# VH-VL binders against q8ixk2r445to577: the designs that were tried, part 177

Target 1, 133 residues: q8ixk2r445to577
Amino acid sequence: FFGMLQNKGLTDYCFDYNPPDENQIVGHQVILYLCHGMGQNQFFEYTSQKEIRYNTHQPEGCIAVEAGMDTLIMHLCEETAPENQKFILQEDGSLFHEQSKKCVQAARKESSDSFVPLLRDCTNSDHQKWFFK

## First folded at step 8 (VH-VL)

Design q48 (framework fv_recaticimab)
Fold by ESMFold2-Fast, scan of step 8:
Structure q48 (fold): chain C 133 residues (1-133), chain A 120 residues (1-120), chain B 112 residues (1-112)
Amino acid sequence: as target 1 above (133 residues)
Amino acid sequence: QVQLVQSGAEVKKPGASVKVSCKASGYTFTGYYMHWVRQAPGQGLEWMGYISPNSGGTKYHQNFQDRVTMTRDTSISTAYMELSRLRSDDTAVYYCARVRYSGSYPFDYWGQGTTVTVSS
Amino acid sequence: DIVMSQSPSSLSASVGDRVTITCQSSQSVLYNYKNNNYLAWYQQKPGKSPKLLIYWASTRESGVPDRFSGSGSGTDFTLTISSLQPEDFATYYCQQYYSTRTFGQGTKLEIK
């Protein structure tokens, strides 16, 4: 799978990564933004190692969740994917983070009108359903 | 010195296909997107799509997605654009153009263009 | 698709003149999160590929003379050439890169 990773519940929103320095990809939060406006920032690849790669950056970036956190951040991809970088894209569209046993949910950032993907307890909510387009 | 060098002019019959090449030099080929833009005689510029040389991933404009295929060969830093089932209104100059990574950017370097003529 | 409209389609001017070309998008190309307008201007001479002049609506590309300036935000943009030189007679295109890429129809700048 490859393309824009869109949310079923927040229908117009996609995974988006736009770090302030184009030469530094590590440590910044993945956000959600309107699907049809942001070009290369919204292109991700789901790999056979269960990684979500920021497809066009070099060195390659992989989405991760650090221990005790619920935000998705960019890490460098590794030859063998570590557990904190593994997400299972399930048949129902849920994106299950293996290490935490939680699901990725589209959510509004507190005290802000912006949206971000966050780890939450798994539910049947459309805000936890994702697909590539 | 960044250069994008395209293949030579082509003359094709309706129904044929054409494959245009774009060889990059002077930068890391896999670090930048390659887009394709065409221009019919006396007309404006029309975006066709792009490829990521790193992943091979593509995105085509809806007007071309049924007939266009974009590929690349990283060993020779070359991108390709193949357009099939040619019609006379596909007569145009076809350009490759580079886009910086990490966000949406304009076309900073262009190839010299490849003239494709579709007749008889 | 975001439709780009340029005016005029052509204009005649003399060396030393100030010329203004306008560009309008069918929807906003302002990315509010970064406060950037995803709008570029290109120059194209007959038989040559386009050359990037301006991006982010007002940022001049390296090596482009300061007589070229861009302004505007959201849906309305202008390219100004403050003192035309002989090498400036060309066709100019605006382009949005906010959602895919689309170009205006072009403005041909001719010798008067």
Scores: ipSAE 0.007, ipTM 0.558, lowest interface PAE 11.6, mean pLDDT 85

Design q49 (framework fv_recaticimab)
Fold by ESMFold2-Fast, scan of step 8:
Parts: structure tokens; sequence; C-alpha cells
Structure q49 (fold): chain C 133 residues (1-133), chain A 120 residues (1-120), chain B 112 residues (1-112)
């Protein structure tokens, strides 16, 4: 399953990752940006190991939870997915991070006009519901 | 040297399907998207969609979603575009073109084109 | 889709002339995070595939002569050929790569 990972509540926004160049694919925060339909920085794959892979660059990146934070960052994918890189896409559209027991929510970045995916306590909010388009 | 070499010209009847190939060489095939663009005689360029050779993931333009299938074979560095239920207005030159993975990028290399003629 | 409009549809010019082609997008193609305009210009000669000339509105592709230049931002863009050469007679297309991919209708540059 692959495509743009779009938010049900913040309906014009998709997961987005556009590093400065192909040599800097890891360490930056995943953002939400207006869905543009071209793929590339918004093209992700959900794997059988429950990873959200960024397949635009080589080596492949995997979305991970930054240690001690509620933000999502890009890491290198591992042969066996570590717990911080596992997200369960549930039938109701929630994206559940097993290690933290929290859900990914579309949120405004504090002191900014930008939107980002953040870990929050799980609710039935449309801002916590995601789907591939 | 980067090259995209496409299959030869095709003549098809309305209702048939056509499958065009694009063989890549001179670069890492899985490091670039492969897009398909067509051009009807005397007309401009029309984007059809793309495939990621790395993941196999595809994105098609709405006008082609119900008739186009894009695939690839990484063992021979070849991308394919199949268009079904052909009509006379599908007569065009079909191009493959690559796009860099380093963020959004234009078409830097193009195949030579494959002429598809749909005629009764 | 973002609609791309080029003008003129054709123009006649002589070798040595300064040529200007314009392109407008129906919505902005400026990506503020990277401060990049997702706009390219291509040259197509009869019977051949398009060739990339300019990308990110003003960056010249490797091997493209410096007489070709691009300018503009947001929705309004220009391709300029400062001193036309015989090999420059071709059709020119602008293309946005901000949301999907769409092309202008083309400008045919003809010998006067």
Amino acid sequence: as target 1 above (133 residues)
Amino acid sequence: QVQLVQSGAEVKKPGASVKVSCKASGYTFTGYYMHWVRQAPGQGLEWMGYISPNSGGTKYHQNFQDRVTMTRDTSISTAYMELSRLRSDDTAVYYCARVRYSGSYPFDYWGQGTTVTVSS
Amino acid sequence: DIVMSQSPSSLSASVGDRVTITCQSSQSVLYNYRNNNYLAWYQQKPGKSPKLLIYWASTRESGVPDRFSGSGSGTDFTLTISSLQPEDFATYYCQQYYSTRTFGQGTKLEIK
C-alpha cells in the first residue's frame, strides 16, 4: 500500500518530507504540506512490518519517533524494523505508534504557520485519521 | 551515459491494448522516477503518470486512471506503460522520461518516443 | 490541474534577435519551504524528444548555452534567448512540476 498519506480532518494536507538534497535524507522532521499529487516528497509506502517508508531516496528512509519527543523524524530503515519505527494503521484510520501507545495527529507547529504530525493521546478526532490516496 | 530506449512503433485497432517499454541504462534505475508523457500529432505534451522503480508505486493522471497500467522490471532496468481500450484519439508519440529523487525535479532525460497509431 | 498558458503561440524572428516567451500558471508554483519555483522550460525540434533547458524557473541545465535565461516567480515566468542562433528554431514548452505535471501549449519559433 503506497501513495500520499492524507489527513481526514486537515483535508488538504499530506505527510511531506523534502530534505535539502539527496545527501541529507535523515534527521529532519516530517511535516504536513498541501497535497500536490506528484509523489516524490509526499510518496510513502506502508509495509508489512508496519513501517512508513520514504522511497524517494536511496538509501530508503523510515519515519521514526524522535527519542524523548512527540515529533516524527526520518531515520534509515533497518532490516528488522525497530519499535520506534512501527505504526499500526487501524481500520478507523488511526495511525497508532505501538512503542509510545499514542496516535499520530495533524497539528499546528507552535509559534508557526506550519503543520506537522505529532504523537498525542489517542482520541476519535478526524485529525488523527489518515488514509493513502 | 544515460539512455532511455523505447520499443518500436505500434499499429492497433480501436478497443485493443498497447504496451510500450522503456529500457534504462547508464544510471541506477531504482534511483529515479519514470514518467510517461504523450504527444498527439501536431499537439502539445500531455502527462500520463509515473512509477517509482524502487517501490513499484504508481500515480496516474485522472484522464488515464481507468485505462493505464505502469509496471517495471528491475532485473532488466525496464519500465512499461500499457494503455487499454484504445481510441483513435490515443494516436500519439509516447515518451518515457526520468525524474530525480532529490525532491521535485523536471524531466532531465527522455526516451526517443514510440509512435502508436490507432486505426480501423 | 494547474493550467499553464503560453504566449505567443508562434513568433517569427531572425538570427541575432532577442526573443521572449511568457508563461503563466493558474496558481502559484512557488514552494516556500525551499523557496523554489517548480517551473521548467523545454525545447523540442521536429521529430525529436523535448530537451530540458531551464528548471526552478532560472537554473540553466548543464550544457545549455548562456543565451538562454529564465526569470519570474509564483505565477508569471519568462524564457529569453538573448541572441537567436539557427539551431534555436524549435517549439518551446513551459512545464510546472509543483502539483502533478502540466505543460503550456507551446510556442513555435519560426524563421522570419
Scores: ipSAE 0.007, ipTM 0.559, lowest interface PAE 12.1, mean pLDDT 85

Design q5 (framework fv_recaticimab)
Fold by ESMFold2-Fast, scan of step 8:
Structure q5 (fold): chain C 133 residues (1-133), chain A 120 residues (1-120), chain B 112 residues (1-112)
Amino acid sequence: as target 1 above (133 residues)
Amino acid sequence: QVQLVQSGAEVKKPGASVKVSCKASGYTFTGYYMHWVRQAPGQGLEWMGYISPNSGGTKYHQNFQDRVTMTRDTSISTAYMELSRLRSDDTAVYYCARVRYYGSYPFDYWGQGTTVTVSS
Amino acid sequence: DIVMSQSPSSLSASVGDRVTITCQSSQSVLYNYNNKNYLAWYQQKPGKSPKLLIYWASTRESGVPDRFSGSGSGTDFTLTISSLQPEDFATYYCQQYYSTRTFGQGTKLEIK
């Protein structure tokens, strides 16, 4: 699967990555933004290694969650995907982070009107359901 | 046995376009990115961009972004690089080279090169 | 872009010699999360395509003789050929793959 990674609950919002420096993609938080259908910052690929890959950069970026954190951060992809970069896209649309045993949820960013994907305890909420478009 | 076989030499006039092909065999075509690198006579290697045969996604170097188009045809395991509005300084050998899909990796196999000569 | 600089631009040597080629990047190509240097070395013979010799600064590609070795980290890298063979006379290029892909200008290794 590849395309826009859209939320079922926040139906107008997609995974988006817009680093402030186009030559340094590592370490910034993945956000949710209005789906625009133009690819680019919203174009992701789900790989057979269970990575969510950002292919508009060389080398490729892979979404990761660092130990003890709940935010999704961009890291560089590796030959063998480390555990913190593995997400299972389940049959019900949930995106399960294997290392933490938590699910990716669309959530409001602290004290703002913007939205971000965060790790939360797994529920049957539509805010935890994702699909490629 | 991995092979990347490129199309033959081309001679073009300034302002024309050239389309170079790169036919892959001996591996799963959609499992590797295909990059394009050129080398002007007596000069070093210059990266132009790449295509993902799996998704069709492309990334071009800013120096070529307005003139290059990379495409692929998965049914025949072939990648294409088209360069438009040719100038004399586009005279070079153009190479395709593959990159592993998983992780970051250098160019492990290269095509034999296609000589493109642009002259008035 | 990260600029790659090689030295020397050319070098003459004899079979059996130890040869050293250096490469410097304008920015670090060391990725701190996996501690790998995104640096490769290629060999190119006249009229032929480049051939990968070394990647991750020091890992030999399969089938590459052990007389070829790479070293260095961050911004300074070295390719060493411990005992030159006749088939080693070629042009050598370093390449970073940390941010886009850029090559050094090349070092031409000629027979004395």
Scores: ipSAE 0.229, ipTM 0.758, lowest interface PAE 4.4, mean pLDDT 89

Design q50 (framework fv_recaticimab)
Fold by ESMFold2-Fast, scan of step 8:
Structure q50 (fold): chain C 133 residues (1-133), chain A 120 residues (1-120), chain B 112 residues (1-112)
Amino acid sequence: as target 1 above (133 residues)
Amino acid sequence: QVQLVQSGAEVKKPGASVKVSCKASGYTFTGYYMHWVRQAPGQGLEWMGYISPNSGGTKYHQNFQDRVTMTRDTSISTAYMELSRLRSDDTAVYYCARVRYSGSYPFDYWGQGTTVTVSS
Amino acid sequence: DIVMSQSPSSLSASVGDRVTITCQSSQSVLYNYHNKNYLAWYQQKPGKSPKLLIYWASTRESGVPDRFSGSGSGTDFTLTISSLQPEDFATYYCQQYYSTRTFGQGTKLEIK
């Protein structure tokens, strides 16, 4: 699967990666932003290695979760996907992070009107359901 | 086994467009990114952009963004690079080169190059 | 863009010589999380496509003779040819693949 990764509960929001500096391409948080339908910073690919790749950048970025954290950040993709970069996109639309055994949920950024994807206990909420558009 | 075969030389007038093809064989076409790099006579190598044959997603260098279009046809394992509004300084050899999809790698296989001459 | 600078622009040498070419990036191409330098070296002979020699700063591509070696980390890199052979006279390019892809201007290796 590839396209814009949209949330079922926050229906107007898609995964988005817009690094603030073109020379600092990794290590920033993945956000949710209004789906614009144009690809670019919202175009992702789900791979057979269970990676969520960001193909607007070279080298390719892969979404990861650092140990002990709940935020999704951009790392460089590796030849063999490390465990922190593996997500199972299930038939019900849940995005299960294997290493932490948690699900990706659309959530409000702390003290903000902005939204971000975060790891949370799996609850079968529509805010934890994702699909490619 | 792995081969990237490009289309033949082109001579164009300023303002025209050119479309170069790159036919891949000997590997799974959708498993590797295809990049385009050019080289003006006596000059170094200049990266233009890439396409993912799997998704069709593209990324172009700022210098080419308004004039280049990269496409692919998975049924014939062929990638295309079209450059419009040609100028005399677009005279160069244009190369396609592949990059491993399963990680960040350099260009491991290159096409033979396509000479594009832009003259009045 | 990350700017790549090579030195020297040209070099004259004899068969059997040890040749050293340097490459400097305007910013680090070391990805600390995985301890990898995203730097490659290519050889190009007149009228031919570039050929990959070295990647991740020091890993030789399959089929590349062991007289070719790469070293360095971060912003400063070196390509060494330990005992120059007749077929080694060519232009050499370094390339970063950390953020987009940019090449050095090239080093032309000529017969003395």
Scores: ipSAE 0.170, ipTM 0.763, lowest interface PAE 5.0, mean pLDDT 89

Design q51 (framework fv_recaticimab)
Fold by ESMFold2-Fast, scan of step 8:
Structure q51 (fold): chain C 133 residues (1-133), chain A 120 residues (1-120), chain B 112 residues (1-112)
Amino acid sequence: as target 1 above (133 residues)
Amino acid sequence: QVQLVQSGAEVKKPGASVKVSCKASGYTFTGYYMHWVRQAPGQGLEWMGYISPNSGGTKYHQNFQDRVTMTRDTSISTAYMELSRLRSDDTAVYYCARVRYSGSYPFDYWGQGTTVTVSS
Amino acid sequence: DIVMSQSPSSLSASVGDRVTITCQSSQSVLYNWNNKNYLAWYQQKPGKSPKLLIYWASTRESGVPDRFSGSGSGTDFTLTISSLQPEDFATYYCQQYYSTRTFGQGTKLEIK
């Protein structure tokens, strides 16, 4: 799978990565933003290694969650995917982060009007269901 | 045996378009990104952009993004680079080069290069 | 873009000489998570494609003679040829692959 990774519950919102500094592509938080259909900063690939790759940068960015955190951040992809970069896209649309045993949920960022994907206990909420557009 | 074979030399007039091909063999085509790098006569190497043969996703350097289109055909393991609105300073050797999809790596194999000459 | 600067732009040497080429990046190309420097060295002979010599700043590509060695970290890198052979006269390029891909301007190694 590849394309814009859209949320079923937060209609019109897609995974988005737009770091402010071209030379500092890693370490920033993945956000959710209105789907624009143009690819670019919203184009991701789901790989056979269970990675979510950011397609608009070389070297490839891979979404990761650091131990004890609930935010998704951009790391550089490695030849063998480390456990913190593995997500299982399930048949029901749930995106399961295996290392933490939690699911990716569309949520409002604390103290902000913006939305972000966060790790939460797995539920059957549409806010935890994702699909490639 | 990994091999990248590019199309033959082209001579174009200013304002025309050129489409260079790069046929891959000896490996799984969709397992590696394909990049394009050019070199003007007597000058250094200039990165233009890349395509993912698996997804078709592309990223172009800002200097080329308004004139370059990269595509691929997985049925024949071939990548293409089309440069439009050619100028005399687009005269260069154009190379395709692969990058491992399963990690971040440099260009481990290069095509032989395609000479594009733009002159009136 | 990360700017890559090489020095010297050219140098003359004799077979058997030890040759050193340097490369500086405008930003660090060391990724702290895996402690790898995203820096490569290429050799290009006239009329031919570049050939990968070294990646991760110091890892020699398969089939590359051990007289070629790379060193450095962060922003300052060196390519050394310990005992120059006739087939080593070529242009050498450093390249970062940390953020997009940019090359140094090249160092032409000429027969003295």
Scores: ipSAE 0.342, ipTM 0.803, lowest interface PAE 3.6, mean pLDDT 89

Design q52 (framework fv_recaticimab)
Fold by ESMFold2-Fast, scan of step 8:
Structure q52 (fold): chain C 133 residues (1-133), chain A 120 residues (1-120), chain B 112 residues (1-112)
Amino acid sequence: as target 1 above (133 residues)
Amino acid sequence: QVQLVQSGAEVKKPGASVKVSCKASGYTFTGYYMHWVRQAPGQGLEWMGYISPNSGGTKYHQNFQDRVTMTRDTSISTAYMELSRLRSDDTAVYYCARVRYSGSYPFDYWGQGTTVTVSS
Amino acid sequence: DIVMSQSPSSLSASVGDRVTITCQSSQSVLYNRNNQNYLAWYQQKPGKSPKLLIYWASTRESGVPDRFSGSGSGTDFTLTISSLQPEDFATYYCQQYYSTRTFGQGTKLEIK
């Protein structure tokens, strides 16, 4: 699967990564932003290695969650995907982060009007369900 | 046996465009990125950009962004690089080169090169 | 862009010599999370495409003779040929693949 990764509950919002320097895509938080149909910052690929890749720029970025954190950040993709970069996309649309045993949820960023994907306890909420468009 | 076979030499006039092909064999075409690198006579190597044969996504170096278009045809395992509004300083050997999909990697296989000469 | 600088631009050597080529990057190409340097070395003979020799700064590509070795970390890298052979006269390029792709200007290894 590849395309815009859209939230079922927060239906206007997609995964978005807009690094300050598109040639240096590592180290910043993945956000949610209003879906546009143009790909670019919102174009991701779910791979057979259970990675969520941001592959419109080189080097390719892979979404990861650091131990003890709940935010999704961009890392470099690695030859053997580390556990913190592996997400299980379920039939129901949930994204399960196996290392933390938590699910990716669309959530309001603390103290702002913006939204971000965060790791939360798994529920059957539509805010935890994602699909490629 | 992995092979990247490029189209033959081209002679073009300033202002024209050129389209170079790179046919892959011996591996799964959609499993690897295809990059383009050029080399002017007596000069070093210059990275131009890449395409993902799987998604069709592209990234171009800013020096080429307004003149280069990279495409692919998965049915014949072929990548293309088109450079428009040619100038005499675009005279170079153009290479395609493969990059493993599983992360950031060096160029492990290269095409033989296509000589493009731009002269009046 | 990360700028890659090689030295020397050319050197003359004899068969059996130990030769050293250096490469510096304007920014670190070491990725701290996997402790890998995103640095490669290529050999190019006249009229031929480049050939990968070394990647991850020090890993030799399959089929490359053990007289070729890479070393260094962060911003300073070295390619060493321990005992130069006739087929080694070529131009050598370093390349970073940490942020996009950029090459050094090349080092031409010539026969004395």
Scores: ipSAE 0.007, ipTM 0.605, lowest interface PAE 10.2, mean pLDDT 86

Design q53 (framework fv_recaticimab)
Fold by ESMFold2-Fast, scan of step 8:
Structure q53 (fold): chain C 133 residues (1-133), chain A 120 residues (1-120), chain B 112 residues (1-112)
Amino acid sequence: as target 1 above (133 residues)
Amino acid sequence: QVQLVQSGAEVKKPGASVKVSCKASGYTFTGYYMHWVRQAPGQGLEWMGYISPNSGGTKYHQNFQDRVTMTRDTSISTAYMELSRLRSDDTAVYYCARVRYSGSYPFDYWGQGTTVTVSS
Amino acid sequence: DIVMSQSPSSLSASVGDRVTITCQSSQSVLYNHNNKNYLAWYQQKPGKSPKLLIYWASTRESGVPDRFSGSGSGTDFTLTISSLQPEDFATYYCQQYYSTRTFGQGTKLEIK
């Protein structure tokens, strides 16, 4: 799968990555933004190694969650995907981060009206259901 | 085992377009990225961009993004690089090169190169 | 772009010599999450495509002789050939793959 990664519950919001510098692709938080269908910052690929790749820039970025954290951060992809970069996209649309045993949920960013994907305990909420468009 | 075989030399006039092919064999074509690098006579190496054969996604260096188009045909394991509005300083050897696994890897296999000469 | 500079631009040496080529990046190519330097070295002989020698600054590619070694971290890197052989006369390029892909200008190793 590749395309826009859209949330079922937060209608019209998609994974979005817009680093402030094209020479610094890694280190920033993945956000959610209105799906615009123009590619670039919203074009992701789900790989056979269970990575969510941001490959509209070079080098290729892979979404990761650092130990003890709940935010999704862009890291550099590696030859063998490390466990913190592996997400299982399940049949019900949940996006399961095996290393932490948590699910990706669309959530409001604290102290703002913006939205971000965060790791949360797995529930059957539509805010934890994702699909490629 | 792994081979990248490129199309033959081209001679073009300024303003024309050239399309170079790179046929892969000996590995799973959609499992690796294909990059394009050129080298002007007696000069160093210049990265142009890449394509993901799996998704068709591309990223071009800003020096080329207004003139280059990279495509692929998975049915014949072939990648293409088309450069339009050619100038005399586009005279170079054009290489395709493979990047394995994650995108943060060096070029492990290169095509033999395609010489493109742009002259009046 | 990250600018890569190599020195010297050319070097004359004899078989059996120890030679060192240096490479400097305008920005660090060390990725602190995995402690890897995203730097490679290539060998190019006249009329041929480049050949990967070293990656991750110091890891030798399969089949590359032990006389080739890479060292350095962050912004300063070196390629050393401990005892030059006749087949080693070529142009050598460093390349960063941390942010896009950029190459040094090359070092031509010539027979003295």
Scores: ipSAE 0.309, ipTM 0.781, lowest interface PAE 3.7, mean pLDDT 88

Design q54 (framework fv_recaticimab)
Fold by OpenDDE, second read of step 9:
Structure q54 (fold): chain C 133 residues (1-133), chain A 120 residues (1-120), chain B 112 residues (1-112)
Amino acid sequence: as target 1 above (133 residues)
Amino acid sequence: QVQLVQSGAEVKKPGASVKVSCKASGYTFTGYYMHWVRQAPGQGLEWMGYISPNSGGTKYHQNFQDRVTMTRDTSISTAYMELSRLRSDDTAVYYCARVRYSGSYPFDYWGQGTTVTVSS
Amino acid sequence: DIVMSQSPSSLSASVGDRVTITCQSSQSVLYNFNNKNYLAWYQQKPGKSPKLLIYWASTRESGVPDRFSGSGSGTDFTLTISSLQPEDFATYYCQQYYSTRTFGQGTKLEIK
């Protein structure tokens, strides 16, 4: 699966990543932004290694959740996907993070009018449902 | 046995286009990114860009952004690099090179190279 | 772009010699999250494609003789050939793959 990763509940919002420097593409938070499909910011790939890759930049980035955090941060991909980079995109559209045992949920960013994907307890909310478009 | 076999030498005039092919075998083509690197006579290696054979996603070096097009045909495990508006300084050996894994590794396998000569 | 600078551009040596080639990057190619240096070394012989020797700055590619070793971290790296063999005369390139790809200008190792 590849393309824009769109949220079901938060209609018309997609995973978005726009690193401030092309020479430093990792370490920043993945956000949600209106789906536009332009440029490189909203193109992602779900791999057989259960990675969500940001593969419009080289080296490729892989979304990770750092210890103790609930935000999705861009890391570099590795030959063997580390545990904090493994996600299961389930049939029902839920995006499950294996290590934390939580689901990715579209959420409002604290103290902001923007939105971000955050790890939350898994529910049946459409805000935890995702699909590639 | 991983192999990357490129198309034969090309001779072009300035302003023309060239399309080099790279046929992969011995591994799952869509599983590894393919990069293109060129080398002018007596010079060093210059990275041109890459393609994801799986998604078709590409990224080009800024120096080639408006002149290079990288494509692939997954049905025949072949990657293509087309360079347009050729000029004399495009004369070089062009290589396809596989990344071992994703885009976070070096190039473990290379094509044999394709010589492209641009002359009036 | 991250600029890679090799030194020297060329050198002459004899069989059995210890050879050292250095490579410097304009910014660190060390990834703090996995503590790996995204730095590779390639060998290229005339009329041939480059061959991967070292990656992660110090890991030898399969089949590469033990006499080849890589070291360094951050911005400064070294390729060492402990005892030069006849087949080692070639051009060597360092490459960063931390951000896109860039190569050093190369080091031509010739027979003295």
Scores: ipSAE 0.027, ipTM 0.671, lowest interface PAE 5.6, mean pLDDT 92
Fold by ESMFold2-Fast, scan of step 8:
Structure q54 (fold): chain C 133 residues (1-133), chain A 120 residues (1-120), chain B 112 residues (1-112)
Amino acid sequence: as target 1 above (133 residues)
Amino acid sequence: QVQLVQSGAEVKKPGASVKVSCKASGYTFTGYYMHWVRQAPGQGLEWMGYISPNSGGTKYHQNFQDRVTMTRDTSISTAYMELSRLRSDDTAVYYCARVRYSGSYPFDYWGQGTTVTVSS
Amino acid sequence: DIVMSQSPSSLSASVGDRVTITCQSSQSVLYNFNNKNYLAWYQQKPGKSPKLLIYWASTRESGVPDRFSGSGSGTDFTLTISSLQPEDFATYYCQQYYSTRTFGQGTKLEIK
């Protein structure tokens, strides 16, 4: 699978990565933004290694969750995917982070109108269901 | 044996477009990114951008963003790089080079190069 | 872009010599999570495409003679040819692949 990764519950929002510095693509948080259908900063690929790759940059960026955190951060992809970069995209659309045993949920960023994907206890909520468009 | 075979030399007028092809063999075409790098006479190597043959996704260097288009045809394992609105300083040897899909890697195999000459 | 600077721009040497080429990056290309340096070295002979010699700063590509070695970390890197052979006269380029892809300006290795 590849394309815009859209949330089923938060209707018009997609995974989005737009780092402030093009030369430093790692270390910033993945956000959710209105799906624009043009690819670019919203174009991701789900790989056979269970990675969510940022498809429009070199070197390849891979979404990771650092130990003890609940935010999705861009890291560099590796020859063998480390455990913190592995997500199981399930048939029902749930995105399960193997290392933490939690699911990716669309959530409102604290005290703002912006949205971000966060790790939360797994539920059957549509805010935890994702699909490629 | 891995091979990247590029199209032949081109001579173009300023303002024209050129489309260079790169035919891959000896490996799974969709398993590797295809990058384009050019080299002006007596100058160093300049990265232009890449395409994923699997997804069709592209990323171009800022210097070429408004003039370059990269495409591929998976049925014939061929990648293309088209550069429009040619200027005399686009005279260079254009190379395709592959990058392993899994992880971040350097250019392990290169095409033989295509000489593009832009003159009046 | 990360700027790559090579020195010297040209170097004259004799067969059997030990040759050292240096490369500096404007930013660190060491990735702390895997402790790898995203740096490669290429050899280019006149009229030919570049050939990969070294990647991850010090890992030799398959088929590359062991007289070629890479070292360094962060921003300072070195390519060493321990006993120069006639076929080694070429231009050498360093390249970072940590953030996009940029090359050094090249070092031309000539017969003395």
Scores: ipSAE 0.428, ipTM 0.825, lowest interface PAE 2.9, mean pLDDT 90

